VH-VL binders against f1miw6. Designs and how they scored, part 25

Target 1, 251 residues: f1miw6
Amino acid sequence: MPHFAKPLLRNIITRNLFNSIKKKQCLQYLQTLRTLQYDGFTTVYFGETDIPESLVTGEDFSDGYYMPTPTWCVVHAGGSQGWVPWKYRMFLRDELCIKQEDNLFFEFCDVVKKAYGKCAIVVKERRRQDATRPKEGKETEAQAHVPSVVNLTSVTCCPEVAKSYGHKLLTLPSPYNYLNPLDSAWSSLKWFIINNRKEFCLQSVDGVYSYQYILFSDLISKGIERINLSKWRTITTKVRRWENYYLGKLS
Below, E stands for the ipSAE of ESMFold2; O stands for the ipSAE of ESMFold2 at other seeds; V2 stands for 0.75 times the mean of E and O plus 0.25 times the DockQ between their complexes.

## First folded at step 7 (VH-VL; framework fv_izeltabart)

Design d2 (at its last look DockQ between E and O 0.81; V2 from the best seeds 0.74)
Fold by ESMFold2, look of step 7:
Structure d2 (fold): chain C 251 residues (1-251), chain A 123 residues (1-123), chain B 111 residues (1-111)
Amino acid sequence: as target 1 above (251 residues)
Amino acid sequence: EVQLVESGGGLVKPGGSLRLSCAASGYTFTEYYMHWVRQAPGKGLEWVGEIDPSGGSTNYNEKFKSRFTISLDNSKNTLYLQMGSLRAEDTAVYYCARDTYEDSGDYYGMDVWGQGTTVTVSS
Amino acid sequence: DIVMTQSPDSLAVSLGERATISCKASQSVLYSNKNYMNWYQQKPGQPPKLLIYAASTRESGIPARFSGSGSGTDFTLTISSLEPEDFATYYCQQHYSYPLTFGQGTKLEIK
């Protein structure tokens, strides 16, 4: 018979253990980040966001009849110096399940080395299972051990690759979203999409039908361009206020 | 002539709710963070939270996060503070304020303030 | 939370004299040689008005008689020769850490 713990007692134990683990991870992350900054590492945040097509078209899919809509993934990086001088990437989520850019992280490390020297590269910890990750037959058994790579859904981020360029790869614990300035940058991009998508809309007529078509690549490119150096400095300064809050609160 | 005008204050019973508005004019609304700050009668200033009008990102004083929500309507250049589960200690004048854009984001100060709107929580 | 403590709570000063207001932070608000610290003036029935940012930089339109000094945890606002319009309550405020916090205020009164 399988072991069974009383639901209330197990919930209490797992909640307390989860909070303690995440608190320790956050404190360690912040202490490491501050040490690297003191040692002259430039902080760079590397990440991704999902842009569902419904956000671009303005269609309402809350009914459920329209729930299966395509989703785009945008990959970019930035910090107090602005966007990294690196062309952001866009992937359709369906293609993401099949394709993964193996060389992308190598290229990224080379670009930031040339631009800034040694970097503390921060990636956000994943919230979900990595069912879309490499086909190499990743070990599925849960074990208390640190994985050898830190992965986004679209990019494999290897600590040894970062180290070979003189960088340090850091993982931001998942519940501490205030510590990731990319979240604010992504919110600003999505705001731009919602408020400007009609300006990128063209109409085409085919006999008795008319078609609306959107210059999606131009819309995204312009939205990213609008997040300039001043905006990045503001966002990273506000993240630092949260860092100081958590350093004080966690002791 | 940058102006901020709060409204929506009034008398409310404990446990009640209220929504404050802040109408902004005379500047490009989306270029500046906006704050709510309150002042209890005869007391000092207390920061409630802030919002980025160009993306909706919010930062709250954690003591209010569960009861207060900051939102906006860019088409009206208007900032909102939704307050719920109100208590007697929430009695205050509520100000909206604009953040400065000087020093390229390294230094901030609330350079424009509204006249405030009064919330009284009493029964 | 960073506690900002002002002294004195109240100060009575004659016209034309110097006023000095102290503000102490419970921890340093200095980062990368910059102080994340502001001063505001508030007259009765009015909203606060920004006087000084970055500890020592006067906001546009603020008279030269207002000056700020200090670094780290200890800050001072000085009004070198008081005018009638300077009698108000003064607040220091840090933006080094969330939540943003203000001092309890110093009321400057006519002696």
Scores: ipSAE 0.731, ipTM 0.896, lowest interface PAE 1.0, mean pLDDT 83
Fold by ESMFold2 at other seeds, look of step 7:
Structure d2 (fold): chain C 251 residues (1-251), chain A 123 residues (1-123), chain B 111 residues (1-111)
Amino acid sequence: as target 1 above (251 residues)
Amino acid sequence: EVQLVESGGGLVKPGGSLRLSCAASGYTFTEYYMHWVRQAPGKGLEWVGEIDPSGGSTNYNEKFKSRFTISLDNSKNTLYLQMGSLRAEDTAVYYCARDTYEDSGDYYGMDVWGQGTTVTVSS
Amino acid sequence: DIVMTQSPDSLAVSLGERATISCKASQSVLYSNKNYMNWYQQKPGQPPKLLIYAASTRESGIPARFSGSGSGTDFTLTISSLEPEDFATYYCQQHYSYPLTFGQGTKLEIK
């Protein structure tokens, strides 16, 4: 009969090695972050969230339909000082390809430098299933060093750009969701959208394309405004409790 | 007047499930984090977890995370604790509690508590 | 987890006397000059009641005979002149780190 126990044992060993690597990455991240904070760096969390258009309209086409709904990506940043005084960005993901803004990270680094001085800029690592394979694997067999660029889906975050402004770019390991206060901020934004979308929906014939975009933008703007400084301080304080937990557990 | 009223406690067999409710009234439900805290007979207090009603974000005591789920229904101003795979050690009075926000967004304690609901896990 | 250890486990005192309860954290709960430490009172058959937050600040409606002191790892609750309604169990609690943890409790009894 088949030797299923042998492949299962290899899978268990592989999972344990992966978890060990992620634990070490988390400890290194936390130790680096605390050193930077002690050295006077302002912590800023830079990230994105997906808002499917169906969340805004309230329509559900998941059963009995083949109708893919477009998804908007919102890019913003914040920390214990509140939202960064920087205009958030919105991108439509359902256009022909994923849009990338080539100068966006440069602008962001300049804005946070002027607002806060030197910053520890934290970007969440993509989860394995979120990552896109950029290479087909038929090109040259030349040895490639570890990629040094940290990507959001919509934005390229280059460590050398951050360094040129006096910042430090940090990658938050994917499995440690409690360490990213943006996750709580995004949840609050989506909650606001669900509970207020009917107030922002109008049926009109005027300028349909411009009119719908204005209503969507107004809803997002109001939702971001609702996440005020008090809320930001609350969620960053709760993240600090998780940081203290993991520093104790992983040491 | 601010009130928290727990319900849903009772007798369950080991391995069973139970869902506790906490009905909140007299304040704006979405402005305050909510907690579950338990107390075994003759024992001290043990924190189970918390939830942000304005976004659904949760923080758990990792001891319970695999078996307990905190959720809410904003339309009913109600907090829930779903408990699964219950064991004799889960026998306790379960309290819901409201935290207090400071002006800076920090909280400083659980200032309102319900009367509690009793869960008994026994054969 | 941060362990909160109270002393004594029980204490018998007479009306009008002073009671002193200590609480020791397994690590500092001080951040930005604020102690993330609370005191609660619990009478039999009742839920806990918040007495003191930030180690030393009385909650609204708590009598002045209750006071908290200490910093970092060592904390004290003092009741300066015992009243009949003060006989209860007292818990310290930290919120510096998850999970939030309570001391084991100190039962204050009539001597």
Scores: ipSAE 0.706, ipTM 0.888, lowest interface PAE 1.1, mean pLDDT 82
ESMFold2 (binder alone), look of step 7: mean pLDDT 91; pTM 0.942

Design d3 (at its last look DockQ between E and O 0.84; V2 from the best seeds 0.73)
Fold by ESMFold2, look of step 7:
Order: sequence, then structure tokens, then C-alpha cells
Structure d3 (fold): chain C 251 residues (1-251), chain A 122 residues (1-122), chain B 111 residues (1-111)
Amino acid sequence: as target 1 above (251 residues)
Amino acid sequence: EVQLVESGGGLVKPGGSLRLSCAASGYTFTEYYMHWVRQAPGKGLEWVGEIDPSGGSTNYNEKFKSRFTISLDNSKNTLYLQMGSLRAEDTAVYYCARDTYDSGDYYGMDVWGQGTTVTVSS
Amino acid sequence: DIVMTQSPDSLAVSLGERATISCKASQSVLYSNKNYMNWYQQKPGQPPKLLIYAASTRESGIPARFSGSGSGTDFTLTISSLEPEDFATYYCQQYYSYPLTFGQGTKLEIK
């Protein structure tokens, strides 16, 4: 009789090999980033976060009914110089309105070129469909492992567009969330929303703040503005401590 | 003027759990990262971790991450350390501390509480 | 982890004399011309007190007799003329890399 233990062991071994590949990708990312910084590239983190409507309205599911809410996606960028002087973007993520902007990355590359000159643009890796069994790659430089198109869930990030502006597009491996300062910025934005949505409400119904009466754009704008230059420098300094940790651990 | 007061220490058996509190006053709680640092009897200082009160972002010493959780309550200006699976080696004085920074640069822990003692013994 | 090693473990010095405490990091804590290193003082039954940050900058209210020097991996805390309140344990601490780590401490005693 066949034993379940053999298939489970194969899955564990495959997962361990995948994790080893991700460690190598992280080390290559960090080494490339440090080389670019030495060569005078400004580091800019370009990314997105999801804001469920329930976070904005304060709706409660305690009555035992599922009340699905749409999700908004906020796209922005920043680094040790603060937020990029580029208007952040918002997209509705319901099934009927999912849309990627074709020219958004072109505009972004132009703005950061004008603001900072050549940039190392860091984008968090999107989860891959074949994560359990990635194809074997050759031992190469970080540039050889960069795909022809690197996507956020809402924005297409083309390496050739970045290159045409003198930038370098880098992909941050997804398991290493401490290495992206945007994650801390997004947490601060969501904290601001939770704690300040009452101040932006024109009307409430039984303690629930209607989406129609919340000054949604003002709430988000104020949350972004609250994450000032000092906060960005703190966040990026803490990411550098993690970079130093991983450079030591993975080398 | 600025004060940090730890509480919640005591005697606990190995494998047990304990939650420490740190009450902050005299400053704007959400403007400063907060740390937990411990000191075993007759020993040096060991960093446990930190938290950003304005977003809940945490950074842990990897040694403790599976057993310890840092959290806070902004309405009470209070920092917490939830400790689980306690061992004899966790016997220590636990300090909370506020960091100091200027222009986003870290300069060290400028305000410390008096500490609370945790004893893990059978 | 970056190991911070202090020398000596204990030091006996007379009032009015100079005390020198060494701290060595297992790797450089220098980045962008800044040393990511602090010194703390701790008296018995009290929490630590920040003395020096960025290797050489005194915290507000710290007397001028305390000075820090060094770079990269090798650091020194100097107390130029000891006073009775200076007898304590001193810790160096790096903040270059996670986890933040402290030296084992140097106890400064009256001779």
C-alpha cells in the first residue's frame, strides 16, 4: 500500500529548494542595490496597498451576516527623501472595475528623473503562479534575473522604460517584507484612517460612517501628508538595519 | 516630566505566560518608537524588540519572535510585552524605553522605565 | 549578530583620575561617515542612562568629562576626571544592524 509520507517529503524538499532560490535572489538584490547606491543612484520604492472600504467606513460584521466591501488600491512611491513629488493614484478593485494604467510607469519614471536624476526603482515581487516549482535558473547577475515586465497588481513596470530614463528597475523578493519601507508607510496610513475617519465624516448612521458622507480623498490625502520626511528617514534607516542583517546572514 | 512605568512582573512557572505593561506620560506617545530591553540578574542588557505607536510596525530580536509579542494601546499610552512559553533563562528585569531621533536619525534610548521583574521558576 | 566586546570587564580607578573603557565590534558599524554606536551608564538598582550617541556626541546634560572616540570597529569611552557619581557599569551598544546589541558591560569601581 502506498504511503502518504513520501509525497509530503517531496513537497517539503521542493519548498526548501524554492526558499534557497529566494535567499540567493535576496542577496543578489542587496548587492545590486548597494552597487547602484555607490554609483550615485537614488533609491526609490514604488508600490501599492489595499484599503478595504470597511476600514474607511468602520462597518462591523458582528451581526452574523457577510457584507462584502470593495477594496481600493493606493499607488505611491518614496524613500529617504520623502514621498516622490508625484500625485499618488487610487484604483477601485471590485471585479467590474479592475484596470491597469498603461502609461502610469512612464509618467513616474519621468517625474523621478526630474526630481532625483538616475534612480534605483525598487518594486516588490508579485507572487508567482508557479511558486512551488520554479524553473531552474542559470547563475547570472541580478540583471539577467529581471523579467522583461515587472508588475505590481495595478501597474505595469517595464525595465526598458526605466532604462530609457537612466533608471534601474529592481525586484525585491516577496518573502523579505522587512526590506520594503513602504510596508511601514502603509501601516501608518491605515492607522491614520482608523483613528481619524470620524473627523472626516459628514454624517453617521448608528455609529457606522457612510462611504457617501466621508470626505474620502481628504482622509487619504491627510494620511499621506502625515508621513513626512522625518518619518520616511526613520523608516528607511530601520530598513537599512535589516539590509545589514540579511547581508551578513545570507553571505 | 517624561515618565515610563512598567508593571505586570512576577513569579511564573516554566511554560507559563505573562503580559508586561509600560505606561507612558509627559510626551506625545505616537511620535516615538518604543523598545523592550531586558537584563538577567548580574548580566548585561539584551534588546527584545521595538514598535512604532503610530502604525503598529514591529521589529523583533529573532531570538524572541516566536514567543514574545509587542503591542500597544494608544488610548492609554501603554506599551505591552506578551511573553509565552517562558523559560528559566527569561528571568530578568524588563525595561521599556523611548528612543530619541532627530530628522529621522536614531540616537539611542533617552528615557527608560524603572523596570519590572519577571522570575521563571518551578 | 554584531558582537560588542568591552574591555576590561572591571576597572578600579581613584577619584580625580582618568578612566578608559574599550569597546570592539565584530564588524564595522560605520555607514556614510557616521558610527552607529552609543554608550550607556547604569548605576545599581537604576535603569541605563544614555551618555554618548554616534560614538562621540554627548547627550544633553552629560558632563564634558565624558568623551567618546573611535571609528569602525574600535571605540573608547573616556572619563577625564572621575567624580563619585561616575562609579557605575558602562555599556556600548550598536544600532548599525538588527538585532540591536550591547556590550557585556564594564564595571567602574573606586580604587
Scores: ipSAE 0.726, ipTM 0.896, lowest interface PAE 1.0, mean pLDDT 83
Fold by ESMFold2 at other seeds, look of step 7:
Structure d3 (fold): chain C 251 residues (1-251), chain A 122 residues (1-122), chain B 111 residues (1-111)
Amino acid sequence: as target 1 above (251 residues)
Amino acid sequence: EVQLVESGGGLVKPGGSLRLSCAASGYTFTEYYMHWVRQAPGKGLEWVGEIDPSGGSTNYNEKFKSRFTISLDNSKNTLYLQMGSLRAEDTAVYYCARDTYDSGDYYGMDVWGQGTTVTVSS
Amino acid sequence: DIVMTQSPDSLAVSLGERATISCKASQSVLYSNKNYMNWYQQKPGQPPKLLIYAASTRESGIPARFSGSGSGTDFTLTISSLEPEDFATYYCQQYYSYPLTFGQGTKLEIK
């Protein structure tokens, strides 16, 4: 493997440039967030999680190798004031995850404006599916591929929509997962599902698919309710400790 | 009646592994974050990390993250610290502690166990 | 990491007298007019015991002779009239930033 060393060195150099860009993005994010907080913006974290049906049932569906297994996407938002007073949304990914909800972000912005006034709306950067670098670059260009719109898989988040309601939309860089309190909230929801799913699944009742969906929705609703204001304040305070760590480390 | 009891300490050779346990009683285990804190002989206190029993979320002192793992068994109200690749510098008394539950910005470790001693020596 | 530095390392004081222990943080631990700083007491062979949180608020059951003061980077623990049970090692601890860090300790000895 005489040329093996050259590809590895090239990858190391490219990785270092990428990491430097992401460090600068994180520092800029944190500085912007703190400026907005000082200026009276309420921080709200807007995001989604996937709940596979197997998590709810506990059953292994690998028996039907060619049969689809549904996965649900839950969209919600929260912060140090708790869950936003906005009905969470559920989408089925495996057969109906083709269309984005075009008006959902407008509705969200209106709800948080009425609840909190001006908000700093934080959305986690969607991790790109293609693992390739920007195309063959005879020169390295940053900022050329920063999108003007931040997309969740189910919702389009437009900065101009946020601005029209007096909000600011911020993107949390993808490598900094400790800076998103929704990740802890989602972990607590999934824990609740695992520990309470048998109480909500009555196999002897009907065996109808629609009945299982109704029980699933009730389970999710109860799990979200269990993540109360006290839990949210704990989670957001712990994220602030990571923010302080990264501000020191990256400066 | 809130009580924390550590166990699993002992003598271990360098490079070895050890799992510490912390049995909790007298309170609702899933409502409080739990910590591990260590104290080397004649030295001060050093925070190892914390875990949320109601979701498994962890925060580590980055110094230990590659070698130490915090975990739980909610059915036994028990906190664990799995330690690997042990070194002489890991010799210490290891305490588990309960974080005072506060929905605001005020946190302190209000209940501590008596500690379990880990000695790493040839 | 935020370094918490205590002074002095050791202090000898007579029963009934006042003791003061200082703690300096390497950066401010003040946020939204709250100081993210605790004090603990530790006797030999025993675990630490929480005395004061938020720099100045006594934990439940802590005698009034213990008081905390200071803000930002400079903090003081005061014991106004020493009792025999007060001879111990005292630690400050910040929870403003990860990792959580403790001071090196101040040993309070009987004179």
Scores: ipSAE 0.673, ipTM 0.875, lowest interface PAE 1.4, mean pLDDT 82
ESMFold2 (binder alone), look of step 7: mean pLDDT 91; pTM 0.944

Design d4 (at its last look DockQ between E and O 0.84; V2 from the best seeds 0.72)
Fold by ESMFold2, look of step 7:
Structure d4 (fold): chain C 251 residues (1-251), chain A 121 residues (1-121), chain B 111 residues (1-111)
Amino acid sequence: as target 1 above (251 residues)
Amino acid sequence: EVQLVESGGGLVKPGGSLRLSCAASGYTFTEYYMHWVRQAPGKGLEWVGEIDPSGGSTNYNEKFKSRFTISLDNSKNTLYLQMGSLRAEDTAVYYCARDYDSGDYYGMDVWGQGTTVTVSS
Amino acid sequence: DIVMTQSPDSLAVSLGERATISCKASQSVLYSNKNYMNWYQQKPGQPPKLLIYAASTRESGIPARFSGSGSGTDFTLTISSLEPEDFATYYCQQYYSYPLTFGQGTKLEIK
């Protein structure tokens, strides 16, 4: 009989350890966030979403000889004060390359410092951010695997840069994405795109309508504007209700 | 006049499924969170969950999340509650309600008349 | 979950007299000097009706005889001079934390 646990039992054991670590990280995150808020830090959620062109066009490119549909990445930030007064960024995620934007986080930190003073900048932990297996010795440790530098796919978020502006950079644990109001804002943006893309469609000179000529930048800009201060306050209040739930449940 | 009208209630056997509807009129449907709240016969009120019509985001009472799904159809200004694996304790009047959104002050300011679900043999 | 406990379960009061209903939250529902607590009225065979939001603010169209007070964990609904249409069941409700929860109700009966 092998002395090793069956693969299913090993997965259960490692999942239980992972879950306990993530619960501890969540409680620490919430306690730290509340301390910073009490100390006068403005909470700002910094993040990104992917918008495939098929969402904008509504066209099905799955059949036949179509090229793969490009995906756009929108980077922005917001909180109970609304969108940060910072021009959101869009990056094309071409099949040939994906590029992280240089110095963007420096600019962001400067803008939020000028707008709000010291901020608690929250970024979401990446799903599957560490695909590389750890060395054998590290598998026996029951410790949190939190990277020292938190990256979006398009932007490097360095804690030392945030600190140099008087900010604190916080990582929201991945299993708790419902604690990020940006996720609701992104859902509202995508809803706006789906329901309004026809109004931004360019008509060809021969009178044939096509979704492929949608004024994409204008559509995104209008969608961002529609998520106003009132909507942001509602979204952040709903997130706070989940924060209160988990503080009570995990304590 | 803001109006909410529920429908789709009825008698169903344990283990069955039922979909409730809530037709909304008199306001911009996508500007307000919508709720389902139930009330068992002779009992108090119990919150089931909510949905944001402008993005589809949902928040459930975790008690119901595995069996109940809140959805909507913006083209019909209609809210849905899909209930599965029904049990006798799900017997109740089900109300839809609009969430009063005035900044940080929220309340369910408009309610439908309710639709009755009875789960029994 | 935040438990909302009302007192009393039922209350018999004469027309023209004052009624007082208490609601106690198992945790504070105060955030940034705002109380995340509502009062609803429900008559038999009817849906609930919002009376008071933010603990003390009357909803539009609610008579001035209804008032809410309290903060944090302890809240009171007062009806200063009862009228026949006020005999109903009253519920407090918190929206500070998920899940949203209601008190068990207080039935206001004519004496």
Scores: ipSAE 0.681, ipTM 0.875, lowest interface PAE 1.1, mean pLDDT 82
Fold by ESMFold2 at other seeds, look of step 7:
Structure d4 (fold): chain C 251 residues (1-251), chain A 121 residues (1-121), chain B 111 residues (1-111)
Amino acid sequence: as target 1 above (251 residues)
Amino acid sequence: EVQLVESGGGLVKPGGSLRLSCAASGYTFTEYYMHWVRQAPGKGLEWVGEIDPSGGSTNYNEKFKSRFTISLDNSKNTLYLQMGSLRAEDTAVYYCARDYDSGDYYGMDVWGQGTTVTVSS
Amino acid sequence: DIVMTQSPDSLAVSLGERATISCKASQSVLYSNKNYMNWYQQKPGQPPKLLIYAASTRESGIPARFSGSGSGTDFTLTISSLEPEDFATYYCQQYYSYPLTFGQGTKLEIK
């Protein structure tokens, strides 16, 4: 379709093509996942969430002293077997300087191999703010190629590393949030933080100053422990119901 | 005694809004998923959606997601259904129900008595 | 959406006789050797009451005369000896896929 009378019609056609690509990617993801599950692969979801310190401290800047709070990135993984028996990681997410953990994915692949054998490792595709409209002049025929690596903001996930351990790395398309059980797990962790941070406060015994200090490591650790095996099985069962919905809808 | 008590139903004009409440008592509120299910006069049951009180995660029947919002207040053991842009087809008895899905079984084992929503001019 | 189709729509049965209600899913609700479907009873003016979950497991307090059977797409609720309190509408319900869906109901009348 060469010439459009106005940019609005061109944008509508471009948006429809993008939606079609994402639907195809979702269907391919689901079909691959089900094939791997049938072939005995254990499904493991690997991902991250941000926890701003203001969520933990409860500090309120509404009186005009607003400052950006430091944000911690929590990296973990889980599935119907519960959290992977791998110590979750926390990284400082500084807007000006981001730390890279190059060997973390190697360690992860080794741990899940020893724990579960061959795994289907699922990582959520990073959302792009410009993903609604493809760049002009980009040929859609070449867009089926999968990138050589799949990155979280703090971790590089390489398909070749996963393959060397007998795993398969899968990318979950960004618009399909219902298909990632980690999103529910992260919501439960943040709910736990908000509702229990006072319990983890310390006060000075001598009483000269009433200092409150949140035992941050203990709070996060207890929040993760609260998401036990039974909870993980429930969350992954709910995701499977969405998988069944989309397999029916997109076929 | 486990009880679920709905309230907030009534008569509303098309295009209007209404918020239903479901007060829960006699059990640990955060251990169970909570559902909204509706039944139009003389018709069968239709699932509206569910929420996890221990994290706020929701799953909706996509038919309603653009107009209905499920929420809760754990301090009051109360489930809510916010309904907007109401239509005549939304006329029904609205039930809340609880469900514990721990992998071995699934069922809405306790239901409220329902609250009636009537949408007409 | 998975359509749950019940048969018959209405059934009249004498007291003490057997009643059989069929439910057919538009696709299998079997996963990992478990059937993801329930049966509910609803008496006039009352909310639904869970009878059977996982196709065949009776909920606590449900009389032994109620039994569920079937697998995959075809399911049956059987009441082995009908009592007067069994006058109600019966619904099957799947929880294999979102949205959760109910059958259209079977009204059981006591002759």
Scores: ipSAE 0.680, ipTM 0.879, lowest interface PAE 1.2, mean pLDDT 82
ESMFold2 (binder alone), look of step 7: mean pLDDT 91; pTM 0.943

